# Ledger of designs, part 10: VH-VL binders against Protein DJ-1 homolog C (DJ1C)

Target 1, 167 residues: Protein DJ-1 homolog C (DJ1C), of Arabidopsis thaliana (Mouse-ear cress) (q8vy09r84to250)
Amino acid sequence: KKVLVPIGYGTEEIEAVVLVDVLRRAGADVTVASVEQKLEVEGSSGTRLLADVLISKCADQVYDLVALPGGMPGAVRLRDCEILEKIMKRQAEDKRLYGAISMAPAITLLPWGLLTRKRTTGHPAFFGKLPTFWAVKTNIQISGELTTSRGPGTSFQFALSLAEQLF
Below, E stands for the ipSAE of ESMFold2; O stands for the ipSAE of OpenDDE; V2 stands for 0.75 times the mean of E and O plus 0.25 times the DockQ between their complexes.

## First folded at step 4 (VH-VL)

Design J01 (from I05 with heavy chain N31D S54D G55S; framework fv_inotuzumab; at its last look DockQ between E and O 0.21; V2 from the best seeds 0.00; counts 0 for: pae E 6.8 > 2, placed apart)
Fold by OpenDDE, look of step 5:
Parts: C-alpha cells; structure tokens; sequence
Structure J01 (fold): chain C 167 residues (1-167), chain A 118 residues (1-118), chain B 112 residues (1-112)
C-alpha cells in the first residue's frame, strides 16, 4: 500500500512523524514529500523534518492513502501547493482513502471542496471553520474515504485508524 | 426503544413566541441530527431547519431565519425549537425528526399542535 | 431552493392495485460523491410520518417489500406492487441533497 504524507514549513511534527511511523510499521510504503523547495523543513515546534522527495515527484503517482498533518503555517503551505491539491482532488474523485488531522481539515481540505457533506472533526480552535452543521467533536471521524482527527494527542489513534482501513 | 417525545399542544396569540421540546431516548443523542418539520392544515410537509446536537450548530430555511431558534441540551437529550413573532399561518403540527447522513428521517416525534389565533 | 414536484397529487386505487408515484426535482439530486439523497415517507392523519425509502431505492427497516423506490438524477418513483388496506395515506418525497431540504407537495392515495 502506497501512502503519501506531505509536509511543509510549520508542519506539526508529532502528527507527521506518528503518521509516518505507525503506517510504516503497519507495512505501508510511506513517502514523505516536501511542498517546499527543499527536502528539509522546519516544523511548527522548530524540529527539522527531512522529506524523501519533493512534492513535484509525486504529481503522477497513485496513492492508496494521503494523510495530511496539521500545524501552522504547515496546513496553509499544504493548501497553497497546487500539485498537492491536484493529487488530493484525484484521490477523492477516485474514492481512495485520505485523512487530515488538527487544522488540516479546515485549512487545507475545506478550501479544496473536499469536506462537503462529510462528518468532520478537527482541532478545537478551528472547529468553527468547518462546515458547522456536519462538524463533530469526536476524536476520530470516518466519513467514507475521509478520516479526520483533532490534534497531536489523537495522532496515534488517527494513524491506527488509517492503518486499519488501509489493510 | 428509540423514540422522540415532544411537548404538548400550544395555543398562542399573534406576535407571541412558542417553544416546543423534543426529548430523545434509546440512542446516543449526539450521533444524529434533529430536524423540525411542520404541516399546516390542508398543506404538505415543510422543513423548518435542523440542528447538530453535538456541536449546537443549526441551519434554517430562509423564510424562518430571524424567527426560529433551535437549541440542544445534551444533559437532558432534548432539542428545542422556538418560533417568535407568531402568525396565523404558523398554525400547524410541528414534528421533530432524527436523521443521519444516509437513512433519511427515520424516527419522528408524535407531533405538537401549535395554534395561533387572536 | 430545489423544487420537488410529485405526481399525481391524488389517486384512487383498490386493494391489490399497483400504485406508482413520481417525484421530479428542479435539478439533479446526485451529490458530488455519487449519492442521491431522495427519501419517501408515508403519512396518515393524526400520526407521525414514517420513512419508507431512503437514497432512492433502499427500504427502511421493517418496511414491507411491496414498497420500492427507483430513479436517478431528477426523476424518481415510488411503487407499491400490491396496495394493502393500511397503505391508504399521503406520500411525500423529500430531497436532502441540498439545504434547505424540500418535500414534494404530497400524493394522497385514497380508496376507490
């Protein structure tokens, strides 16, 4: 199973690393891709993360799962990456699994139109930015191919849920 | 048993407000949305609005915006619909109904008659 | 708003008859992911409405198999294969693909 975990400046390190680690332990082929010009990016808490490839190298790849970590301005950096947007839209269109945690649902997926009529959770501070009628306060929420979660404290549960769905 | 139990019939004067309650039982209250639907005499069913009991967020039909307020009390598993500035045309049986994302409105309250007359 | 129009507004039928009610929406009710949120309800005087069909063709739990739903896009049909005495009522379709949710005007099925 092929998994994409994109990262950028200000990506939440715990969310990203837990996703990558848990999914790899589950047997997934996980690619960490930078949406920045460099492979090395500084996370939201100052920890440097090293991506495997630049996101441009992922443009034509097909993934079984794409999981978006949160963090600021990481979620914004992901949102503003046109290549990633295209990847995610194709992912959703083909009904392949995708996930977002923390502010990633509200900041990254929502502007792309990928949360419409989906029961969605996210970081408490960004809860009001979600489609309010469909938003829920669960730690893990599965809506079809989409899985969302709240933040660093729910990262393990999030990653495990994705692994369970993937295999 | 899953059920919605509504408050009793109301008689109001024009310009007054009415607040109807809908108590849920037999299921996890926050897992389902609650909608309000009414039927005026000789008319069909009309959707008024809905509430997410988990978040408290609401969506109302435009014609009711400014007059309708839906609230949820998770401690009592009760949803309320308050309609203000009542008019004669608001005379109807009001229903609360449970829905999820795909099964439609699968559980309904018994209905509450609201009569608006001078 | 999405308008939903039922036909006919009323009909007379006998026990054992095949009854067909149609519902047409002003725009496609197919959601972006392919789901179509069209449901059918039975309503008797003095009682609460009852869900019959959801998502076009799925019978709700406990609903007799004489009830069936079909259709796609903007045109939908509720069929009662053999009308029973307890089936005399008013039927409504409802779209819930878009807010606000909207009902058809209803179809009253009366005894001939």
Amino acid sequence: as target 1 above (167 residues)
Amino acid sequence: EVQLVQSGAEVKKPGASVKVSCKASGYTFTDYYIHWVRQAPGQGLEWIGGINPDSGYTTYRRKFQGRVTMTADTSTSTVYMELSSLRSEDTAVYYCARSDYYEGMDVWGQGTLVTVSS
Amino acid sequence: DVQVTQSPSSLSASVGDRVTITCRSSQSLVYSEGNTYLSWYLHKPGKAPQLLIYEVSNRFSGVPDRFSGSGSGTDFTLTISSLQPEDFATYYCMQSTYFPYTFGQGTKVEIK
Scores: ipSAE 0.449, ipTM 0.829, lowest interface PAE 1.2, mean pLDDT 95
Fold by ESMFold2-Fast, scan of step 4:
Structure J01 (fold): chain C 167 residues (1-167), chain A 118 residues (1-118), chain B 112 residues (1-112)
Amino acid sequence: as target 1 above (167 residues)
Amino acid sequence: EVQLVQSGAEVKKPGASVKVSCKASGYTFTDYYIHWVRQAPGQGLEWIGGINPDSGYTTYRRKFQGRVTMTADTSTSTVYMELSSLRSEDTAVYYCARSDYYEGMDVWGQGTLVTVSS
Amino acid sequence: DVQVTQSPSSLSASVGDRVTITCRSSQSLVYSEGNTYLSWYLHKPGKAPQLLIYEVSNRFSGVPDRFSGSGSGTDFTLTISSLQPEDFATYYCMQSTYFPYTFGQGTKVEIK
């Protein structure tokens, strides 16, 4: 099972690390890809995160799951990555799993049009900025191929749900 | 058991505003969406918009955008629809209706007749 | 906006007759997970509308089994297997896959 976890400057460390760790422990082949020009990115709290590859190496790969961490400006960095946008739109079109936590639903997925008719949760402080009728205040929400979750405090629940769906 | 109860009939002059209430009971208010649907005399059903009471997020049919405002008060389990700049064409019975994500609009208010006349 | 068109606009039938009402959408109502958000309503003058069928073919609780829904993509059908006197009403389909939600124009069923 192949999983993509993209990271960028300002990615939320707990969300990214928990996703990678839990999914790898579950037996997934997890690729961490930087959307920046370098493999090393500084997360939202100043921790240095090291990617396996640059996102350009992932453009033509098929993943069983793509899981987006949040954080600011990390969610914006992911949003502005054209390669990642194409991967995510293809994921949805092919009915393959994708997920987003914290700021990623509102900041990253919504502008790409990937929340239409999807029940979606997100960061509590940013919940009112989910410009979607289908927003819910659950800690985790599965809506078809999309799984969303609230933030660092729900990271394990989010990652475990994705692992369960993948296997 | 589960019911939506609307406020009473209104008569308004062109250019006025009307605010209709819809009080929910018998279920968890924030677990369902509330929609507003109207029927003008001799016309079919027309969806105006809806509100998610949990988030407060609203969506409106474009022709009503700028004139309609929907709000939810979770302390009283009541949704309001305010329609401004009323025209004679807004004369209609206005319904509130509850929906879950999967089921259609399963519970409806009794309707509120709004008459706009000079 | 997704346009929803019903046919016929009206029909006359006798008690006991099989009645079929068709609803057609301007684009597919199937969402990515395969769900199709099309519902049917019965409306009588002076009363609120009543949900009959949701998600194409699911009969709502308490709705008599003479009512059934079918269809896929853009073409949907409501069938009443044996009309009863209380079925004299206008029937509406509604799509709720896309905003804005849109109703068909209605089908008036006239029975003796």
Scores: ipSAE 0.422, ipTM 0.770, lowest interface PAE 2.3, mean pLDDT 91
Fold by ESMFold2, look of step 5:
Structure J01 (fold): chain C 167 residues (1-167), chain A 118 residues (1-118), chain B 112 residues (1-112)
Amino acid sequence: as target 1 above (167 residues)
Amino acid sequence: EVQLVQSGAEVKKPGASVKVSCKASGYTFTDYYIHWVRQAPGQGLEWIGGINPDSGYTTYRRKFQGRVTMTADTSTSTVYMELSSLRSEDTAVYYCARSDYYEGMDVWGQGTLVTVSS
Amino acid sequence: DVQVTQSPSSLSASVGDRVTITCRSSQSLVYSEGNTYLSWYLHKPGKAPQLLIYEVSNRFSGVPDRFSGSGSGTDFTLTISSLQPEDFATYYCMQSTYFPYTFGQGTKVEIK
């Protein structure tokens, strides 16, 4: 089972590392990809993260799951990555699994149009910026192919849910 | 086929209440929001409020707050709008419409005429 | 509340004419860095409203190519490139960026 976890400057470390660790322990082939111009990126709290590859090397790959960590400006860096946008739109179009936690649902997925007809949870600070109709208050929300979650405190639940769906 | 089917026309006296139903079919009821929109004679469209049928969360236009109640019954895929303390200016055709986040109100009910007269 | 105002309130046109209706918002409708939730509806007496355009410029499924939407921020336009007999109706814009959702007052398009 192939998984993509993209990271960038300001990615939330807990969310990214828990995703990668849980999915690898579940037996997934996880690729950590930097959306920056180098493999080392600084997370939102100052931790240096080393990716496996640059996102450009992932452009033509097919993944069983693409999972987005949050963080600021991490979610903005992911949003602005054209290659990642194309990967995610193909993921959704082909009805393959994708996920986003914390800031990523509102900051990254929403501008890409990937929350249409999807019930979504995310970072509490963004509930007031979205119509309540698509925002829900669950720790984990599965809506078709999309799984969303709220933040660092729900990272394990998020990763475990994705692992269960994947296997 | 995606449909919203509303209850029939109502004639009411001032001060009464009206409850209009909106039955959904052809889609997953809890995946869409339901809105209520009215058009009084000689006027344009006016949004009244909306409901998330899955959670029961509602939001109402401020002028209707305290007079309108929207509810959903997921077992029958039906939304209800109740408007109380009716006045003659509440005479209108009332529509339900579904929406998602991006596509606007893509499916509308046929409309329910509510007439309020002394 | 966000107010949206249409112009003109009515117009007369012939089949084949290019028709332009404007919608102006009292504040910017931009949401989430470029997403703008403005939609256009066609409404004939005795019938339910019909969605034409959503998110400023996206034509709803089955809507003819002669309908197009444009604009940004506070100023938006519906264009009918070549008016057809079935297009005589009242047109409404609606903003759904913010609650409460608000409609323009309507533009009645009449045959000359």
Scores: ipSAE 0.015, ipTM 0.515, lowest interface PAE 6.8, mean pLDDT 89
ESMFold2 (binder alone), look of step 5: mean pLDDT 93; pTM 0.952

Design J02 (framework fv_inotuzumab)
Fold by ESMFold2-Fast, scan of step 4:
Structure J02 (fold): chain C 167 residues (1-167), chain A 120 residues (1-120), chain B 112 residues (1-112)
Amino acid sequence: as target 1 above (167 residues)
Amino acid sequence: EVQLVQSGAEVKKPGASVKVSCKASGYTFTDYYIHWVRQAPGQGLEWIGGINPDSGYTTYRRKFQGRVTMTADTSTSTVYMELSSLRSEDTAVYYCARDFEGYSSSWDYWGQGTLVTVSS
Amino acid sequence: DVQVTQSPSSLSASVGDRVTITCRSSQSLVYSEGNTYLSWYLHKPGKAPQLLIYEVSNRFSGVPDRFSGSGSGTDFTLTISSLQPEDFATYYCMQSTYFPYTFGQGTKVEIK
């Protein structure tokens, strides 16, 4: 099972590392891809994160799951990556699994139009930006192929839910 | 402990406006959505619309669009529903209700109701 | 709009009776993720309405276990296994799968 975890400047370290660790322990082939110009990025708390590849190498790959960490400005960096946007839109159209935690639902997925008619949760500080008809205040929300979660404190639950859906 | 307390009965003339309040207590006001429902005499419940108290975003049923306005005052944990251009068929008991676990899930607590009578 | 119809509109019952109320929707209430957003409410004159059952069969906190919900797709049932004096009320089902939200017309449970 192939999984993509994109990272960028300001990615939330706990969210990214927990996703990668839990999914790898579950037996997934996890690719960490930088949306920046280099493999090394500085996370939201100043930790240096090293990607496996640049996102440009992932443009033509098919993933069983794409899981987005949050963080600021990490969620914005992911949002502004045209290659990642195209990968995510293909994921949704093909009904393949994708997930987003913390800032990523409201900051990254919502602008791309990937929350339409999806029940979603997200970071409490950004909950008001989610569509009122579809927003829920759960720690984990599964809505078809989309799984969303609240933040660093729910990262383990989020990753486990994705692993359970993948296997 | 969770309570929604509504304002008292109103008597209005046709063409007037009415503003009903719904004061929330016992929870974080901005964490739950509030919906408004009415019941005309001898009839069932009818959804009017809802509001996200955090953002102020509102959703109204089509037949009330242009006549209804919902607002939230976070300093007093109060939601208001204002209905304008009142007609006799607007005579009803109006209820506010909290949306359990977020929007469209289920409405776990309701206000006691406010009777609005429209008469000439 | 999704239409919701309850049956019966009213019934007469005695304390201890098993009461069954049905709710039918004009289209399936199963949303794309598999959840079904149908809830049941109890309403007494002069009091606030109360949530009894949400998402077809889940009993709300503090609701007595004599209340149960069942059903799927377009056909749903609220059952009161042994009617108590405080249960004489009007019952409403509501669908919140589709906008706009719609209620059944209500079922009045009256004392015999």
Scores: ipSAE 0.013, ipTM 0.533, lowest interface PAE 8.1, mean pLDDT 88

Design J07 (from J01 with heavy chain E103D G104A M105F V107I; framework fv_inotuzumab; at its last look DockQ between E and O 0.52; V2 from the best seeds 0.00; counts 0 for: pae E 6.2 > 2)
Fold by OpenDDE, look of step 5:
Structure J07 (fold): chain C 167 residues (1-167), chain A 118 residues (1-118), chain B 112 residues (1-112)
Amino acid sequence: as target 1 above (167 residues)
Amino acid sequence: EVQLVQSGAEVKKPGASVKVSCKASGYTFTDYYIHWVRQAPGQGLEWIGGINPDSGYTTYRRKFQGRVTMTADTSTSTVYMELSSLRSEDTAVYYCARSDYYDAFDIWGQGTLVTVSS
Amino acid sequence: DVQVTQSPSSLSASVGDRVTITCRSSQSLVYSEGNTYLSWYLHKPGKAPQLLIYEVSNRFSGVPDRFSGSGSGTDFTLTISSLQPEDFATYYCMQSTYFPYTFGQGTKVEIK
């Protein structure tokens, strides 16, 4: 199973690393891709993360799962990446699994129209940014191919849920 | 037993406000949405709006926006619908209904008659 | 708003008859995920409406086998294979694919 975890400046490090680690332990082929010009990016708490590839190398790849970490300005950097937007829209269109945690649902997926009519959770501080009838306050929420979660404290549950769905 | 129990009949004058309650029991209150539907005499069913009891988020039919307010009290598992600036054409039986995962109304309240007359 | 047109507005039938009610929407009710949110309700005077069918063809729990739903896109049908005395009522279709949710105008099934 092929998984994409995109990262950028200000990505939440715990969310990203837990996703990558848990999914790899589950047996997935996980690619960490940078939406920036460099492979190395500084996370939201100052920890540097090293991506495997630039996001441009992922443009034509097909993934079984794409999981978006949160963090600021990481979530915004992901949102503003046109290549990633296209990947995610194709992912949803083909009904392949995708996930977002923390502020990523509100900041990244919502502008792309990928939360429409989907029960969605997210970070408590950004819950008000989910002006959807289907926003819920669960730690893990599955809605079709979409899985969302709340933050660093729920990262393990999030990753395990995705692994369970993937295999 | 899963059920919705509504408050009793109301008689109001034009320009007044009415607040109808809908108490839920027998299930997890925040797992389902609550909608309000009305039926005027001799007419069909009309959707007014809905509320997510978990988030408090509401969505109203445009014709009611500005006059309708839906609220949820999780401590009592009760949803309220308040309709202001009442008109004679607001005379109807008002129902609350639970929306399930399939966006169908699987449980209904018994209905509340609201009569608006001078 | 999505318009839902129900037909006929009324019909007379006898116990044991096959009854068919149709519902047509002004646009496709198929959502991007492939689901179609069309439901059918039974309503008797002085009682609360009751869910019969959801997502076009799924019978709600406790609903007799004589009720069935079919259709796709914009055209939907409720069928009662053999009308029973307790089935005389007004029936409504509802689309909940789009806000605002909208009902058909209703079909009154009366005793012939």
Scores: ipSAE 0.359, ipTM 0.782, lowest interface PAE 1.3, mean pLDDT 94
Fold by ESMFold2-Fast, scan of step 4:
Structure J07 (fold): chain C 167 residues (1-167), chain A 118 residues (1-118), chain B 112 residues (1-112)
Amino acid sequence: as target 1 above (167 residues)
Amino acid sequence: EVQLVQSGAEVKKPGASVKVSCKASGYTFTDYYIHWVRQAPGQGLEWIGGINPDSGYTTYRRKFQGRVTMTADTSTSTVYMELSSLRSEDTAVYYCARSDYYDAFDIWGQGTLVTVSS
Amino acid sequence: DVQVTQSPSSLSASVGDRVTITCRSSQSLVYSEGNTYLSWYLHKPGKAPQLLIYEVSNRFSGVPDRFSGSGSGTDFTLTISSLQPEDFATYYCMQSTYFPYTFGQGTKVEIK
């Protein structure tokens, strides 16, 4: 099972690390990809995160799951990555699993049009920025291929839900 | 049994407001959307708007914007539609209807006749 | 707004007849996720409308198998394979791909 976890400057460390750790322990082949110009990125709390590859190496790869961590400005960095947007839209079109936690639903997925008609949750502080008729106040929400979750405090639940859906 | 039960018929004068209720039972109130649809005499069905009872988010057809307000009370599993500045052309049977992810209206209220006359 | 047009506006039929009603939208109802949100309803005077078909071709629970839906993009059809006495009614299609949701003008099926 191949999984993509993209990271950028300001990515939320707990969300990214929990996603990678839990999915790898479940047996997934997880690729961590930087949307920046180098493999090393500074997370939202100042921790240095090292990606496996640059996102440019992932443009033509098919993943069974793409899981987006949040954080600021991490969610904005992911949003502004055209290669990642193309990967995510293809994921949705092909009915393959994708997920987003915390700020990623409102900041990253919503502008890409990937929350339309999807029951979604997100970070409580950013729930008001999720101006979608389909928004819900749950810790974990599965809507077809899309799984969303609230934030760092729900990271393990989120990652475990994704692992269960993969296996 | 899954049901939507609406309040009774109303007769109003032009310029007044009307508030119609729709009480849900037999399912988890916050798992479904509630929409309002009307039918004026001799006309077809017209969608007015909808509400997500979980989030409180609403969407309205443009022509009703500023005159319609939809609210949900989770403690009573009831949705309300208030229509203000009533005109004679607002005379219609008003239905509430439940939708899921597919947005098909699977359960309907019995309808509420609102008559606007001088 | 996405306009939905039905044809015919009315038809006369006998019990046992095959009835076909068409619904056409002003733009494609396929959303980016590949789903098409087009549903069909039966409406009788003095009663609330009833769902017959959702997402183009899925028959709602309890709806007789003589009712079927088909179509794609902008052109959709409701078929009643063998009309029964209880089927004399007005039929509506509705698109819910885009806000505002819009209904067709209705097709009245009358006894011949």
Scores: ipSAE 0.431, ipTM 0.783, lowest interface PAE 2.1, mean pLDDT 92
Fold by ESMFold2, look of step 5:
Structure J07 (fold): chain C 167 residues (1-167), chain A 118 residues (1-118), chain B 112 residues (1-112)
Amino acid sequence: as target 1 above (167 residues)
Amino acid sequence: EVQLVQSGAEVKKPGASVKVSCKASGYTFTDYYIHWVRQAPGQGLEWIGGINPDSGYTTYRRKFQGRVTMTADTSTSTVYMELSSLRSEDTAVYYCARSDYYDAFDIWGQGTLVTVSS
Amino acid sequence: DVQVTQSPSSLSASVGDRVTITCRSSQSLVYSEGNTYLSWYLHKPGKAPQLLIYEVSNRFSGVPDRFSGSGSGTDFTLTISSLQPEDFATYYCMQSTYFPYTFGQGTKVEIK
């Protein structure tokens, strides 16, 4: 099973690392891709993370899952990556799994139009930006191909839910 | 079993308000949306609006905005619809219905007749 | 608002007949994600409506195989392949792609 986990400057380290670690332990082929100009990015709490590739090398790949960590400005860096936007829109169009945790639902997926008609949860501080009819306060929310979650404290539940859906 | 049970029939005078309840059972109340649909005598079905019981957010058909209020009580798994400033054309059977993520109405309440007269 | 128009408004049929009801939307019901939220309901006097078909062509649980849905874009069809005595009712389509949700005006299927 192929998984993409994109990261950028200000990515939330707990959310990113837990996603990668749990999915790799479950047997997935996880690619960590930087949306920056280099493989090393500094997370939101100052931890340096080293990606496997730049996102440009992922543009034409097909993934069974694309999972977005949150963090500020990490979610903004992901939002502003045109290549990642195209990957995610293709993921949703093809009804393949995608996910976002914490700030990524509201900051990253919403502007891309990928939350429309999807029951969605997210970080409490950004809950007010979610589409209000479809917003929910669950720790994990599965809505078709989309899985969302609230933040660092739900990272394991989020990753385990995605692993279960993949396998 | 999964069911929606509505409150009983109401007779009201023009200008009054009515509040209809819809009690859910047999499923996780906050996992589904609740919508209200009415049918006036000799007419088809008309969507009034809906509520997300988890967030409390509502959306109403424009003709009912300002007259309708929908609320959810998660402690009793009950949705309420209140319609104010009643007119004779509001005479109808009012249904609650739940929807999932594909937005079809899979479970319906039994209906509540509201009569507005004299 | 999206208008949805059913045809015919009524029809008379015998048990065993094939019945076709059409539903036409004033604009495409295909959403940007490719989903089309059109559903069909059966409604008998004194009863609540019953879901038959969701998302154009998916039969709801427990609905007999004689019911099928088809169509795309603006034109949709409910087909009853062999009408049974319990199928005499009024049928509604509903679009839920856009708020406000709208129903067709109904098609009454009567015994001939």
Scores: ipSAE 0.051, ipTM 0.656, lowest interface PAE 6.2, mean pLDDT 91
ESMFold2 (binder alone), look of step 5: mean pLDDT 93; pTM 0.949

Design J08 (from J01 with heavy chain D100E Y102G; framework fv_inotuzumab)
Fold by ESMFold2-Fast, scan of step 4:
Structure J08 (fold): chain C 167 residues (1-167), chain A 118 residues (1-118), chain B 112 residues (1-112)
Amino acid sequence: as target 1 above (167 residues)
Amino acid sequence: EVQLVQSGAEVKKPGASVKVSCKASGYTFTDYYIHWVRQAPGQGLEWIGGINPDSGYTTYRRKFQGRVTMTADTSTSTVYMELSSLRSEDTAVYYCARSEYGEGMDVWGQGTLVTVSS
Amino acid sequence: DVQVTQSPSSLSASVGDRVTITCRSSQSLVYSEGNTYLSWYLHKPGKAPQLLIYEVSNRFSGVPDRFSGSGSGTDFTLTISSLQPEDFATYYCMQSTYFPYTFGQGTKVEIK
């Protein structure tokens, strides 16, 4: 089972690390990809995160799951990555699993049109930026192939739910 | 006790606006969506639109867009529907109703008769 | 808009009768996650509508066992196994898979 976890400057460390750790422990083949020009990125709290590859190496890969961490400006960096946008739109079109936590639903997925008719949650402080009729304040929300969650405090629930869906 | 209580009957002239309230009690106001449905005399039920009180986000049937506005006040657990540029065809009983995602409209207000006549 | 059509528009029945009402949508109501958002309501003059069935076949809390829903895709049925005096009313189906939500035109169940 192949999983993509993209990271960029300002990615939320707990969300990214928990996703990678839990999914690898479950037996997934997890690729961490930088959307920046370097493999090393500084997270939202100043931690240096080292990716496995640059996102350009992932453009033509098929993933069973793509899981987006949040953080600011990490969610914006992911939003502005055209390669990642294409990967995510292909994921949705093919009805393959994808997920987003914290800032990522509102900041990254919503502008790409990937929340249409999806029951969606996100970070409480940024909930007002999810201007969709279907927005909910649950800790975790599964809507078809999309799973969303609230933030660092729900990261384990999010990752475990994705692992359960993948296997 | 879970209930929705609506404001009283209104009589308006063509071209006026009407604002109907729907006050929720007995549950967490922001956990449910509120819809507005009307029934004109001798006609069936017609969905007008809905609001998510948690986000404030709305969706309306296209024929009412530009004339209808739905708002929610979380401090009073009240939803409002304002309909402008009233026509005689807008004479109807207006209901508010709550729903969870996909579960149907399980609790309804008592209805508000709006009469539009010269 | 998704069109929803009920049949019949009215029927006459006696207490104890089995009543069947059908609802047909212009397109499939199956949402991408596999759920089908079709509900049934009972409406009496001077009263608010009352939810009977949601998601095709789930009976709402407190609704008597004589009411049942079935169907899939575009064709749905509400059945009342043994009509009671309080069941004389107009029945509506509603699809909520797509915006705008749409109701059927209603089926009036009258005393024979």
Scores: ipSAE 0.119, ipTM 0.656, lowest interface PAE 4.2, mean pLDDT 90

